# Ledger of designs, part 35: VHH binders against Cytoplasmic dynein intermediate light chain DYN3 (DYN3)

Target 1, 312 residues: Cytoplasmic dynein intermediate light chain DYN3 (DYN3), of Saccharomyces cerevisiae (q04949)
Amino acid sequence: MDNCNAWDKLLSQNESTINSTETATITAIIYSPSSKTLHQFINICFPEGSNSILDTTLINYATIGWTNDLKENYSVDVYTLIRNTDDALDLLKPFLQEHSSKVRWLILLDWTLNDQKLWLNELSYAFNKIKQLNDDNEFSVWCLNSGEILNLQRHTTVWQSVHIDFILQTLRSFCYFNDSSLFYICEDHTEEKREEAQRLKYQELLKHFCEDRDMKDHIEMVKRSEILIPKGCDSIGLIKTVDERFEPTEVKEQHFLARYMDFIPTIDKIREDRKTTSGIDLDKLYPLEVFKVNIQEELGKMFAKYRENSRI
Key: E = the ipSAE of ESMFold2; O = the ipSAE of OpenDDE; V2 = 0.75 times the mean of E and O plus 0.25 times the DockQ between their complexes.

## First folded at step 18 (VHH; framework vhh_7w1s_2)

Design v6 (from r5 with D30E A32T K101R; at its last look DockQ between E and O 0.23; V2 from the best seeds 0.00; counts 0 for: pae E 4.4 > 2, placed apart)
Fold by ESMFold2, look of step 18:
Structure v6 (fold): chain B 312 residues (1-312), chain A 116 residues (1-116)
Amino acid sequence: as target 1 above (312 residues)
Amino acid sequence: QLQLVESGGGLVQAGGSMRLSCAASGTFFEYTMGWHRQAPGKQRELVAKITTGGTAYDDSVKGRFTISRDNTKNTVYLQMNSLKVEDTAVYYCAARYWLSRDYDYWGQGTQVTVSS
């Protein structure tokens, strides 16, 4: 898809109207780290054939109709957006500010991109930016390819269970305090029957999320690669059962981001490619006192700089 | 819980090299291990750290100092090259549990003296 054409299409949609039939209308935005991650997510979680009209290299839009297991019809206006250094969220600014309505945000992470060190910063930026762009949001974080957890632990000496648990506790805490759902998408491609059953499960999960339905039947808090935690189903106490020494309330604090980035492994290529967007030099030593004060200030300055550069 | 013992300090000529060692009483995988130094009349400063996420250095020692670890021996090393007189200090090994804000475990320190 041509990015100029997709941009024009997005702007045209701000004046769209609904059909006069008995169909509920939903607005959803998928914010993906890459075209590949987006393609995989749509193929797994959306009705068959959705990729042909939702895939993109930057921004796209389509209306997807579906019928749920209760035979209710829905019309879902779906925007797909690829994260880049120019703050792709600002591309939605004219639409979101003019047509303020409830938006279901599907914010994607991908275990195979080897960028887990940057996840907390990217989520913090995205959630803060989205709250500035739209008042009525329903958040969800979708971690694709979570089967990679087993590969990282099995085939590297760097990734240990403590890192997997720390990421989990951090994401759960972040989602808890931001009233967001957290879903790990784990595919098993060893058997066609299992693969299809997983797709049906994840399609049902997506529909329930978009339709504001009860998701208590989908909760999974124990199997590390298959975590499914709908909004409102977690707690500080439950998060601490993974490692009681973890303090979930500290995730809200800026000093925690520096400690998170210190502990989580990364591949050198990702460190070089992503340092400029975060504004943090991961190879530089910051004394602990500086982390408590100056890192917090520097992150605030960098977020302000990022927003100004992306808007100008 | 964790006990730290430094060794390897002494007198060295400017431009020379020295390796410090820090032996830990147990597994330190879950800790940020840091080398700090305190020059006479100055405050203690962190000069290098190592975690499972990698290494980092103070600007004054980048390119000259290298921190490393041997998990089988529970030992952290600081290789110091191209030493300068201003590197003269007591060097301390310290550990911070990765969930903690503060370094809670300290060694006794080892003197490094760089002569002109």
Scores: ipSAE 0.216, ipTM 0.639, lowest interface PAE 4.4, mean pLDDT 80
Fold by OpenDDE, look of step 18:
Structure v6 (fold): chain B 312 residues (1-312), chain A 116 residues (1-116)
Amino acid sequence: as target 1 above (312 residues)
Amino acid sequence: QLQLVESGGGLVQAGGSMRLSCAASGTFFEYTMGWHRQAPGKQRELVAKITTGGTAYDDSVKGRFTISRDNTKNTVYLQMNSLKVEDTAVYYCAARYWLSRDYDYWGQGTQVTVSS
């Protein structure tokens, strides 16, 4: 029973598409926390006309192509991987050993997932693992649904601006020291034209990343939810502008991980069950959507409590 | 500088309950707050902590102790139930700034004595 490794199938499929045209084949790998995240990323960031029916399986393959503004033709072999186990990256080992070209790694994060406290550790693990598998890599971190940041602040009592800033500085520092770009993907649903413009922007970023082009013109840091930092465009000084007390160099230290995990909030259903001012179980991760609260009601409760305490 | 003052300690019988309070001189939202204890001849150990996102407990007190905070009063509490003789110690309130490596501020401690 020839356990045809999912990779063998993918490789066989790729052989048939290798048209003889001298177009340098670029290899990209998308590492996603979930199928939903991956699907969203593809829908937003892939070039228009790319009918890549990427099945949301553990491993998938697609080819995308475009002509850039310099009239150069690009073809990209895209492999996708869903993170389901800590060893998921090991599945790529045979493939990476055979490839001689620089691999473009896209690491996806998703603000709609209640896993922010794990991001630093997960990124560290992924980057280190990938470097061990192959030394010729280009890294890019893409945070999907960054618009959710505002919703977290408005509809939860747990998330505050300081947490968002801390995450941003941490990610920026991590990417800075690992020569990685950092992009927040924020969907603007206010106007159709704006949505389209934004999609085009993100598609261009993806193309430029794959082409290994200079992206200095794409730098944007206007809002907490709108962050575009190409590789080599950040600095310790710039990172510290968010909070000067933050020390970017500490992100490399083991003790920082513990501190990061301690400070980043998690929303736990247990808070609802235990009328007690008892903290959230940090080991339980739930979709953020489940924990939306009416802030006005919560504030009302706080004020009521304050009044009661002031009368004693 | 954040000043921490513990209260609520004393003598209690085994199986009893006690509530400790730690009053902070200022807003402690940005701090991880922890209760530590030091028994005679032993090292100081973390008993419970409350972060901006959650709580953690030492295994020895899990299910018996509850750490909580009241932001309106800048106070952290340690509810201690089912107390054991081995819980006898000086209990310290401590605060760690999220950008700091170590606990930055400590209370003077309060004695908890559990008698068999």
Scores: ipSAE 0.421, ipTM 0.780, lowest interface PAE 1.2, mean pLDDT 83
ESMFold2 (binder alone), look of step 18: mean pLDDT 87; pTM 0.879

## First folded at step 19 (VHH; framework vhh_7w1s_2)

Design y10 (from v2 with D30R; at its last look DockQ between E and O 0.07; V2 from the best seeds 0.00; counts 0 for: pae O 5.9 > 2, placed apart)
Fold by ESMFold2, look of step 19:
Structure y10 (fold): chain B 312 residues (1-312), chain A 116 residues (1-116)
Amino acid sequence: as target 1 above (312 residues)
Amino acid sequence: QLQLVESGGGLVQAGGSMRLSCAASGTFFRYTMGWHRQAPGKQRELVAKITTGGTAYDDSVKGRFTISRDNTKNTVYLQMNSLKVEDTAVYYCAARYWLSKDYDYWGQGTQVTVSS
């Protein structure tokens, strides 16, 4: 009589199949300098249509799913945040306080915003703040619109190869010592098939980063507009091959931040806006010791105003 | 290597103006150029600097002094307006290579004396 036995056996087989389709949960946070930069990043690196649920002018949240090339399913909880206000990262505090798993941080920079002078300070503030808010972090820095490097050198008199190299060595050193990946995103819009292949490449890069997979096959350290350096793939020696005189170990020092900000060009509009910012005057000489955390925090807080007023 | 020669110093009455010049022996695009001053019995202090990243000034001279440069002539200027007796010092032009921590190249200095 045991007809129920056959049914139980069939259910066991189906349950085993169900259990073999693993769905892993990932938490990712995209920290963007502007809504436009965020929109571009999502359009390039995330599944088609993700902009409709992730775009924001301040903060947003959505769950998206994807399947990787190993046919593993992922459920990705994505927060998007715009750093156009002081202490924008504090908006995430209620959502992070109980989180015990790794958070993947995608910290965006954008070559077209003409704010490269502020990048080191912004990264330093963001990384320090994130480490205060959450203990288990996987960092990455994504520099969008890196094709602008060529335009800056060809169409301005102030940008030279030495500035491009200095920024690169600084970002590489910062990421090396903070155990972070560094990715330049350069779009080529000359033809539809090349554009599609490029998006698939960056989507796979994003998936590998979020899934903690080996990314050594993605390394690019030579093409200045296409830099791709996964965490753990750089070294002091490799960084110095760009310019041997550069000292990577100095990048975390306060005197280096002052030297960085002194040398890197910026547009006059950003400088003029900073002159009128209450409490901080970039045209004033400061002793190097005053550039400790306090000045870095104040400059980070003031940056949001200038990004909102950007022509990009 | 990079040689710096100051000129333009001298005697001026309080409230007056003076322009200092610093001629460099080569291009200084990759340098922070600074004007420092040393009053008798005091430490040398940076009063103004200029590089590709912009200009900056000591609080005691802001609004009165203006640093500028002419890259075609390899010359840096310090325009000093509304001079005070306390501005009396030897003024030095200095250059710091952008990768260096210290100013590596110095001029011989030019005396600025402000009197009533």
Scores: ipSAE 0.219, ipTM 0.663, lowest interface PAE 4.4, mean pLDDT 80
Fold by OpenDDE, look of step 19:
Structure y10 (fold): chain B 312 residues (1-312), chain A 116 residues (1-116)
Amino acid sequence: as target 1 above (312 residues)
Amino acid sequence: QLQLVESGGGLVQAGGSMRLSCAASGTFFRYTMGWHRQAPGKQRELVAKITTGGTAYDDSVKGRFTISRDNTKNTVYLQMNSLKVEDTAVYYCAARYWLSKDYDYWGQGTQVTVSS
């Protein structure tokens, strides 16, 4: 039974847009902190209906296609990976070693996961690991649920504007020195029309990133929660406008990493629960599910599909 | 896979102190680290936990034990002060991904014996 994964359905939705003309083939890899984050990302940047059919496995594969405004046909092989283990990226090692084309990397962060303290380490780790596995990469960092920034500031006493600004300058600096795009993704749920417009905007952003187009027109820096900075569109001077005391060149240094981790707050739900409940369960966590997947099987499927599409 | 190796156990007199170390085979900053213990004839129990948000302790060791970590050394520590005979157990280092509910990686354990 050809286990057509949920992403194959996404392909079918885009098939109508691909004419029999010459098609550019692109490889994209989404590296997500959680299945939920990935699901949300797909809902925002992929065709409608994708949310209900998305298979949230450790490793997934799909092909999407479109015709751009220049009447060029694109086919994108999209691989998804959940970073639920330290060695998750190693799962792609055999694939990346055989891959001969430039890989588009989408590294996801999520403002709702309370892991902001780890973001710099996570990014450093991921970027370094990826560069070791493959030398031909295009990087982008996508921060999901940036609207949560407002919630953190309004509903917590721990988070302050200085933290938000510090994170922003840190991420901008990191992306600047690593030739990476930085995108804050904020969904507007106030009106359906606005939400749709926002989705279309982000979908276009994704497509242009995949197409390696000039993205200067996508620059947005108006709100703390709505920041779009394509590769090459930032500078040390611009980064320092947030806080002139910030030194972007230090983000590469170990002492800065330590400082970052110490400065960024964390909301410990376990501690909060202890205040409200009489019985302390030390292992009590809010229900985040870790998906256990047969890694060999999923990797096999990925390679099988890749070969089937004559991409290897 | 994260390999964990405990060290620092042994024999100590009641009222004494001991420091346990757990060395991880790789970067573990994304992991919640915990010390568990199992006394003879008893079930394994969580003693101390260190998360990205802080530390937590079993009531039986509160004020006596301190868990800490050094990410640069990939090592987690358990400082045990004012040890009691009832603290005698095999102590295990464990790790779980910060999003995970259950501990996925375990050390082999180190024996701690507190004599009267």
Scores: ipSAE 0.024, ipTM 0.460, lowest interface PAE 5.9, mean pLDDT 81
ESMFold2 (binder alone), look of step 19: mean pLDDT 87; pTM 0.883

Design y11 (from v2 with D30M K49R; at its last look DockQ between E and O 0.34; V2 from the best seeds 0.00; counts 0 for: pae E 5.4 > 2, SAP .716 > .668)
Fold by OpenDDE, look of step 19:
Order: structure tokens, then sequence, then C-alpha cells
Structure y11 (fold): chain B 312 residues (1-312), chain A 116 residues (1-116)
């Protein structure tokens, strides 16, 4: 019984669709620390209604499409993965090994998850793992709820500006050396119109990233909570303007990871709103915990979603 | 330049407790704070360290000493419990920029004497 891996079936079906339409087909993978983060990200950056198509399960699939300002049609196969275990990326191994086109990676971080200490390690692991599995990638790091930075500073005595700056320099350095974009996503809830404008901005950012367009015009570095640094728009000199004592090249060194973890504070308070009905906190990272998941079931779900492919 | 001033040393009996304080000039959020000690005829050694992310202790004092900080007072503390005669030393407060490898700022030291 040729247990054709659900991924093989998905790939075969995608190949057939690419040949039939003048539509550019792009593959995007969202790697999220939590279901809530993923849901929020989709709600902000994807077309309306995408949350109904992309379930917040461990692995999901959907196809979205749009016509850009140049009258080019794009179709994006979006895969989502929740980072609940260290080996979560291994679930995509069969897919990534067979995938022949460039993959757009969206690696999510969330300022509300109190896991900032783990960010560098998580990013390093993810990027290295992905590069081992696939050598044709475009990377972007999306930090959700960057507005929380202000809350951390205002409502805690532990978080200081130096921590925020250090994290920023670290992420910038990491992204710089890995040819990755870095985006801080801050929602403006002050006015409905502003919120909508912000969403449109981030949606455009997503589309341009997926289209592999020149994104130099999207650069923003005015506020600590609203940082947009497309690939190629940063430098060691610029990074060092925050704190000149910071050495960006050290970010690649193992000893820096220890220093990073040692310096970044932790908040002990667990947010109640992150609890799921099942009693498992899916909005929390468990880097040392292994979740028992039925991989075949998840792949099956993904396959089913593919068959029911709806374009948004 | 960060100035450090130690206080709280003195004479204590073995088994007793003592709390040292180190007041820093300015904010020390960007600094790793450490307590060092130097016994007569011995080299100076790190006893305890505190960063914004955690604490570390020498094995000889682990479980007995506690380093802490009060950000509102710009003060680092060393609570010393179950003191031993071998804990007798001059205790120094030290600070280093968190990105630096070496302690650059030192207090004058405070004498701690533990009697049998």
Amino acid sequence: as target 1 above (312 residues)
Amino acid sequence: QLQLVESGGGLVQAGGSMRLSCAASGTFFMYTMGWHRQAPGKQRELVARITTGGTAYDDSVKGRFTISRDNTKNTVYLQMNSLKVEDTAVYYCAARYWLSKDYDYWGQGTQVTVSS
C-alpha cells in the first residue's frame, strides 16, 4: 500500500495548477509560536475571511490570491505551523525536501508571550533547520504585538529601555546576517480608521514580501514599536547607532546566546486569556515539552484542506 | 563613571547572618553586579553575580548566600546566612557593563569577620 505521503499528493496537485494559469504561484510558510498569535497575524495581514479558512490547528493549509498594482495575478499556497515543540519543523521535512520553488518564510514572534529570552535560540534553530531542509528560502521575522513593549516598560519594574534596545539590536543583527526582513507589527486601536489603515499597510507588506518585490520604501525605524526593516535595508553601522557597545557580529557566536538569555528578563505572571478550553496553554511556548500529536492525522487534515482549496 | 559604596560588614559568629549592601551611583540596569571577596593570602574570587535575567553563585556559598537588587534604590545586596569562619574576607562590590567581560567598577570593600 504505497503510503504516498500527504505531502507528495499536495505537491503533485500544486504542480498541475501552476501549468494551467498565467498566475504566479507562491509558497508561504507561517511558523507561529501559538495559535492565538497565528490567528492574530492572519487577521491583521491577510485578506478578510482568511481566518475561517486557516484553522489554528498545528498544521494548516490555504490558498489566497490577489491582483497587484501591476495587474499581476498571484496565488499563494499558505502553510501554517505552530511551534509547540522543538521538532515541529520536522513535520514539514517531506514537503521541503521535495519542494522545488522558493519558499517564503514568515517566522512569528509575539511580545505578549513572555518568551523573549528564547527568541534568539528559537530563531537560530528555525533558520538553521530550514536551511538544512531547503536551500531556496526567503525569510522574514514578524514580531506581533509590538505595542506590548510600552506596557512592559510602564507596568513592570524589570523591563527597561536597555532590554528593548538590546532585543532590537539582536534581532536586527540576526536578520542582517541571515538576509531576513524584520517587521514589528503594532496595531493602532485608537481609531477605527487608523486601525484599518494600519491593517492595509501590513497587508500590503505581506503581499510585497510574497511577491518578492523591492521593499525599500517600507522601511520605518522611528518608533521602537513600529520597526520595519526589509531585507537589505540594514547595516552594522546602523544597528550600532542604538548602542555602540553592541557588536552585531557576536550574534553569530555561541557565547552571545548565553549572554542574551542572561540579560533578558522574565515575567512570572501567566496571562489567563491565553488558556485554552482544553487546559493546554497554546499561547505559551513549551520548548522542552513534547506534545503528543498524530502526525498522520495532521497531514490528513492538511490534505483535506488542500482538496477544498478556496481562493480568497 | 559608576561609583560603588559597600556597607554592612563587621564581626559575626559562626552560624550567624549578615547582609551587605552596595549603593551604586546612577542606574545599574545596564550592569552586571557582583560580589567578590578576598581572604588574607588568597586571590580575589567571585562569590555571587546578578544580572537583569538571573543570578549565579560560587559553589562555596550556594544555598547560603543570596544576591539581590533593588532597582528603586540602585542597590545590590548580599544576604549571607550560615556563615563560616572560612567566609572571613574583604567583600567587594563590583560592576561591569553587561556587554563587557571584565568588572570595571569596584567598591572600596567591607571587612567581614566570622568568629568561631
Scores: ipSAE 0.403, ipTM 0.775, lowest interface PAE 1.3, mean pLDDT 83
Fold by ESMFold2, look of step 19:
Structure y11 (fold): chain B 312 residues (1-312), chain A 116 residues (1-116)
Amino acid sequence: as target 1 above (312 residues)
Amino acid sequence: QLQLVESGGGLVQAGGSMRLSCAASGTFFMYTMGWHRQAPGKQRELVARITTGGTAYDDSVKGRFTISRDNTKNTVYLQMNSLKVEDTAVYYCAARYWLSKDYDYWGQGTQVTVSS
């Protein structure tokens, strides 16, 4: 395995210490499920030319500079990590222990990977692991290729609006209780003018997130493929407007995780790939034993989860 | 409200097969449909369930029982093969709305008796 080599590569490429007057330095880590997803994200959301300096190895590093609309200069130290095993985040431990500055996390999901059934568990693992590795985090979840929502509904008999809404309410609840932004990225390739305007919007969104700027004028909570919810802009009440019967406070419970994974459609190939790649056994995660659970014990775990997230 | 009626139970010799049916009063696409059983003197236990996301089975019946559904007929089935004496129980069809924690709709049950 090239984990030591990957760290050596990162250290040798760390040349971002030069700041000009009025330049701020930001640290960002992109955690991607695949090289393809990472490449698409950089091409859509980062300034032009960024993809030529962020290659798609297991771990990579580059410095990307930009000037925002207030004429402020920023230098962004971008680390990229491709999830290849459950241990991928541990590769960052030596770096994070040495570099205690605030880290902006861009955790990628991809609607085209047909792994939506696994998303809640993967997010829970990633967020908990990151919080163990670093104290000062700014979280965001970026769901790429959200235009696939329409294709799933048109070309399958199983995907319905209620599944799309259930995923949305689940992701919004997870992000709300973990103090994270949630962004759906939908590319429109049908017209050059529309495509360019959308890219500019996503670039500004990325800049505002990295710069800790207000993002209230980017909020979109209605268009299912274009959801944009900055940290602090959601609420239990707003989440429930999608379906009042959904209970956001249950999202952290093991019973909810099991129901989430059980109800979300998937194709046969994702089941095979995820059993091997993630080490997650889907058969073990289905909730056959839910009827026998000790309700008082589960309530205790729920309250512990709320205190961990500083929401109670 | 969803109403559930089981049928297909009865007496069968060990090693035999039978098929249980659960007719629903309406469309159940948005429900987890489950077969539960309760043997004499024991707690009711989930045996198999089916949703839009797939199926799952208790370890004691994996490979022997198959849950399936026919949305056109609003019916859920439990095919039980290689039956054992310990499969003797009252079998209940149940439905849980997919946003709910608990099963809220239950049939009256059908007796399955496996003789040695």
Scores: ipSAE 0.116, ipTM 0.588, lowest interface PAE 5.4, mean pLDDT 79
ESMFold2 (binder alone), look of step 19: mean pLDDT 86; pTM 0.870

Design y12 (from v2 with W98Y; at its last read DockQ between E and O 0.47; V2 from the best seeds 0.00; counts 0 for: pae E 2.03 > 2)
Fold by OpenDDE, last read:
Structure y12 (fold): chain B 312 residues (1-312), chain A 116 residues (1-116)
Amino acid sequence: as target 1 above (312 residues)
Amino acid sequence: QLQLVESGGGLVQAGGSMRLSCAASGTFFDYTMGWHRQAPGKQRELVAKITTGGTAYDDSVKGRFTISRDNTKNTVYLQMNSLKVEDTAVYYCAARYYLSKDYDYWGQGTQVTVSS
């Protein structure tokens, strides 16, 4: 099956749904590093009652809806894509070429994937690619499992506070210059009530993001694991409060990327020995565990599921 | 300010081994530590570097040289094996802060001479 044909079919199906409702349909695309990350994001951030037929496939489609406090009905078409190859975003070309409305982008990162070293490069690539593919974008970066930050610091000999701060300033700077929101998603499992409150908070965050609401009330910048910075709410001055020696303007430079990659550690399970850190070869690109997914098979599965659900 | 002091240089025969040490006056966990060398009539070049993210080597020394660090001793090492005559140079230890563009601190250097 031609990938282009698959997206055309998806688009055509979506058009039929749009014509039935006078309500402006919002389009969102979730770009996730893994199926597990995506699943977690959905579980935490999607509104209750959302019909998410999101499976562990490379590409998924879902519709979420809610009524806001102003009694307005919102419907969002959500497309999901797993980042398993460097050209994964190219799969969206047929869709984006035909899509004329603003697209809400949710770029997911995950603190549990040990790929922090690659985050800046990946974000840079994704943002640039997306901008080439579509002109009207709203960007957001969502870092899942930010609670892992504490675990990294406590249970590893390599990760220190300086790394966490450096990553934070880097991401903030990147998002600032790309007019993107930055959200750290931290689950609180200490108490059931707290967990529920947190879930509701993140669901509301997603809704407000999709509604393009003023999100100034959501701002959180104090706790390293609980960072919520909506688009337009950051500044060079604020970023520099973490470490004044940091230069946010350098984030766009190639030399900064090199330094970033050099400095951010990877969890080497083998390095128990505190004493002599034989460094990981920096010349070795540790590829993100590429989920070898047959794209054609996955698309086929997706369409099959869609057909089954449309018959109900 | 970090003071860096190199040691372990000298004369060695081709094919031999030598270990260089660089002692820092303070903690350097947030620094990139590098060994540079300058041969007579040549420019100073980076030989090896070590960071919290890993190690990197110049192609000319890959497989022969190993850079390591001991944070408890504030010392960085360069193990040099299978030495060649072309490895003859003054070797410098350098430190670059993770927010700095350039190396901030340099040692005085130690002479390494490899004889045929």
Scores: ipSAE 0.826, ipTM 0.933, lowest interface PAE 0.6, mean pLDDT 85
Fold by ESMFold2, fold request of step 22:
Structure y12 (fold): chain B 312 residues (1-312), chain A 116 residues (1-116)
Amino acid sequence: as target 1 above (312 residues)
Amino acid sequence: QLQLVESGGGLVQAGGSMRLSCAASGTFFDYTMGWHRQAPGKQRELVAKITTGGTAYDDSVKGRFTISRDNTKNTVYLQMNSLKVEDTAVYYCAARYYLSKDYDYWGQGTQVTVSS
């Protein structure tokens, strides 16, 4: 297929009619592992009525207006992209080449997909690709459904606090060295008042991130399912308070990726819409180029299935 | 310090089976446990490993060897089936802490000899 044609169709379907000289404009791109994750993120963190943005499976665009708690008006051009292929980010290349303003990246992870073993590799690939495609980026990583941490520990014998802490230290280190925010989003459905308060809190968090406002009042570094660490608020010393033996500077190294993937458990096979490297065979180093080859083979199988099922 | 003791080696006919055991002096839940082997005149090579994240095998033994562990007994096993003369080596149990780059704890080794 011709992806330029898909972009033209998307833009014509969702053109903004907002015309205000007093409205500040923001460009945000949400990169999601699945349609379900994307829908949950919009429902939790975006203003009421934003769910129409979910009407396509691969790429979508909408303009969302809001007024913040300082009575300032914003027009947010929101692009959504679902990871379907390893080159999904290239679909944004025509737009990014014409765009000169800062782009806010909301890169989603989802605790319920049972793919935590892949997170470091996927983040590394995504951040590297985005930096190649665009120069002016504001990064954030949003880990949805972090309440699943409790389920993993309660309902399995393989998930322990050491795994949760290792993932946390790894994500914090990755975000620290890539100048990114890190947010765990936990829906608590046990009490209606608490659920509503969480929604309002996450909506304000999103607005502050998009508006480049000071986020120091939103910091949470202790509650494992509710971690909120804005860009610039972490440090090597703070990360090491979780486990002193963890070396944050190693996260960028290929040998660390191999150890990360070795240690993180998985329960059953990861869902088919989230492909993984099958069987880590030996204690050989897995450089990123080697992982790309393996990942592309699995995605190639997915493309073959997609073409066959789609017919024509 | 984690101490590792291998057992179960010996002489076996080609096509036969053997099980190696590695007893650890403490818990190894947060370690990568591996079986390495060194044939005469060859370099030491990883054969199989096991972590909380799963197992992996060298291509030369895949389908014939199975690594497993019993955390209650602090023991790692290597079940070796369909043995070949080329499997003749000293087999070492090794442990790598999940935050470490290298295997730092090694057993004394156990000889496996496969005869034709």
Scores: ipSAE 0.504, ipTM 0.815, lowest interface PAE 2.0, mean pLDDT 80
ESMFold2, look of step 19: ipSAE 0.499; ipTM 0.801
ESMFold2 (binder alone), look of step 19: mean pLDDT 87; pTM 0.883
OpenDDE, look of step 19: ipSAE 0.765; ipTM 0.904
ESMFold2, look of step 20: ipSAE 0.439; ipTM 0.748
ESMFold2 (binder alone), look of step 20: mean pLDDT 87; pTM 0.883
OpenDDE, look of step 20: ipSAE 0.364; ipTM 0.741
ESMFold2, fold request of step 22: ipSAE 0.471, 0.484; ipTM 0.799, 0.794
ESMFold2 (binder alone), fold request of step 22: mean pLDDT 87, 87, 87; pTM 0.881, 0.879, 0.883
OpenDDE, fold request of step 22: ipSAE 0.810, 0.814, 0.809; ipTM 0.923, 0.926, 0.922
ESMFold2, last read: ipSAE 0.504, 0.478, 0.439; ipTM 0.813, 0.791, 0.784
ESMFold2 (binder alone), last read: mean pLDDT 87, 87, 87; pTM 0.885, 0.881, 0.883
OpenDDE, last read: ipSAE 0.816, 0.798; ipTM 0.927, 0.917

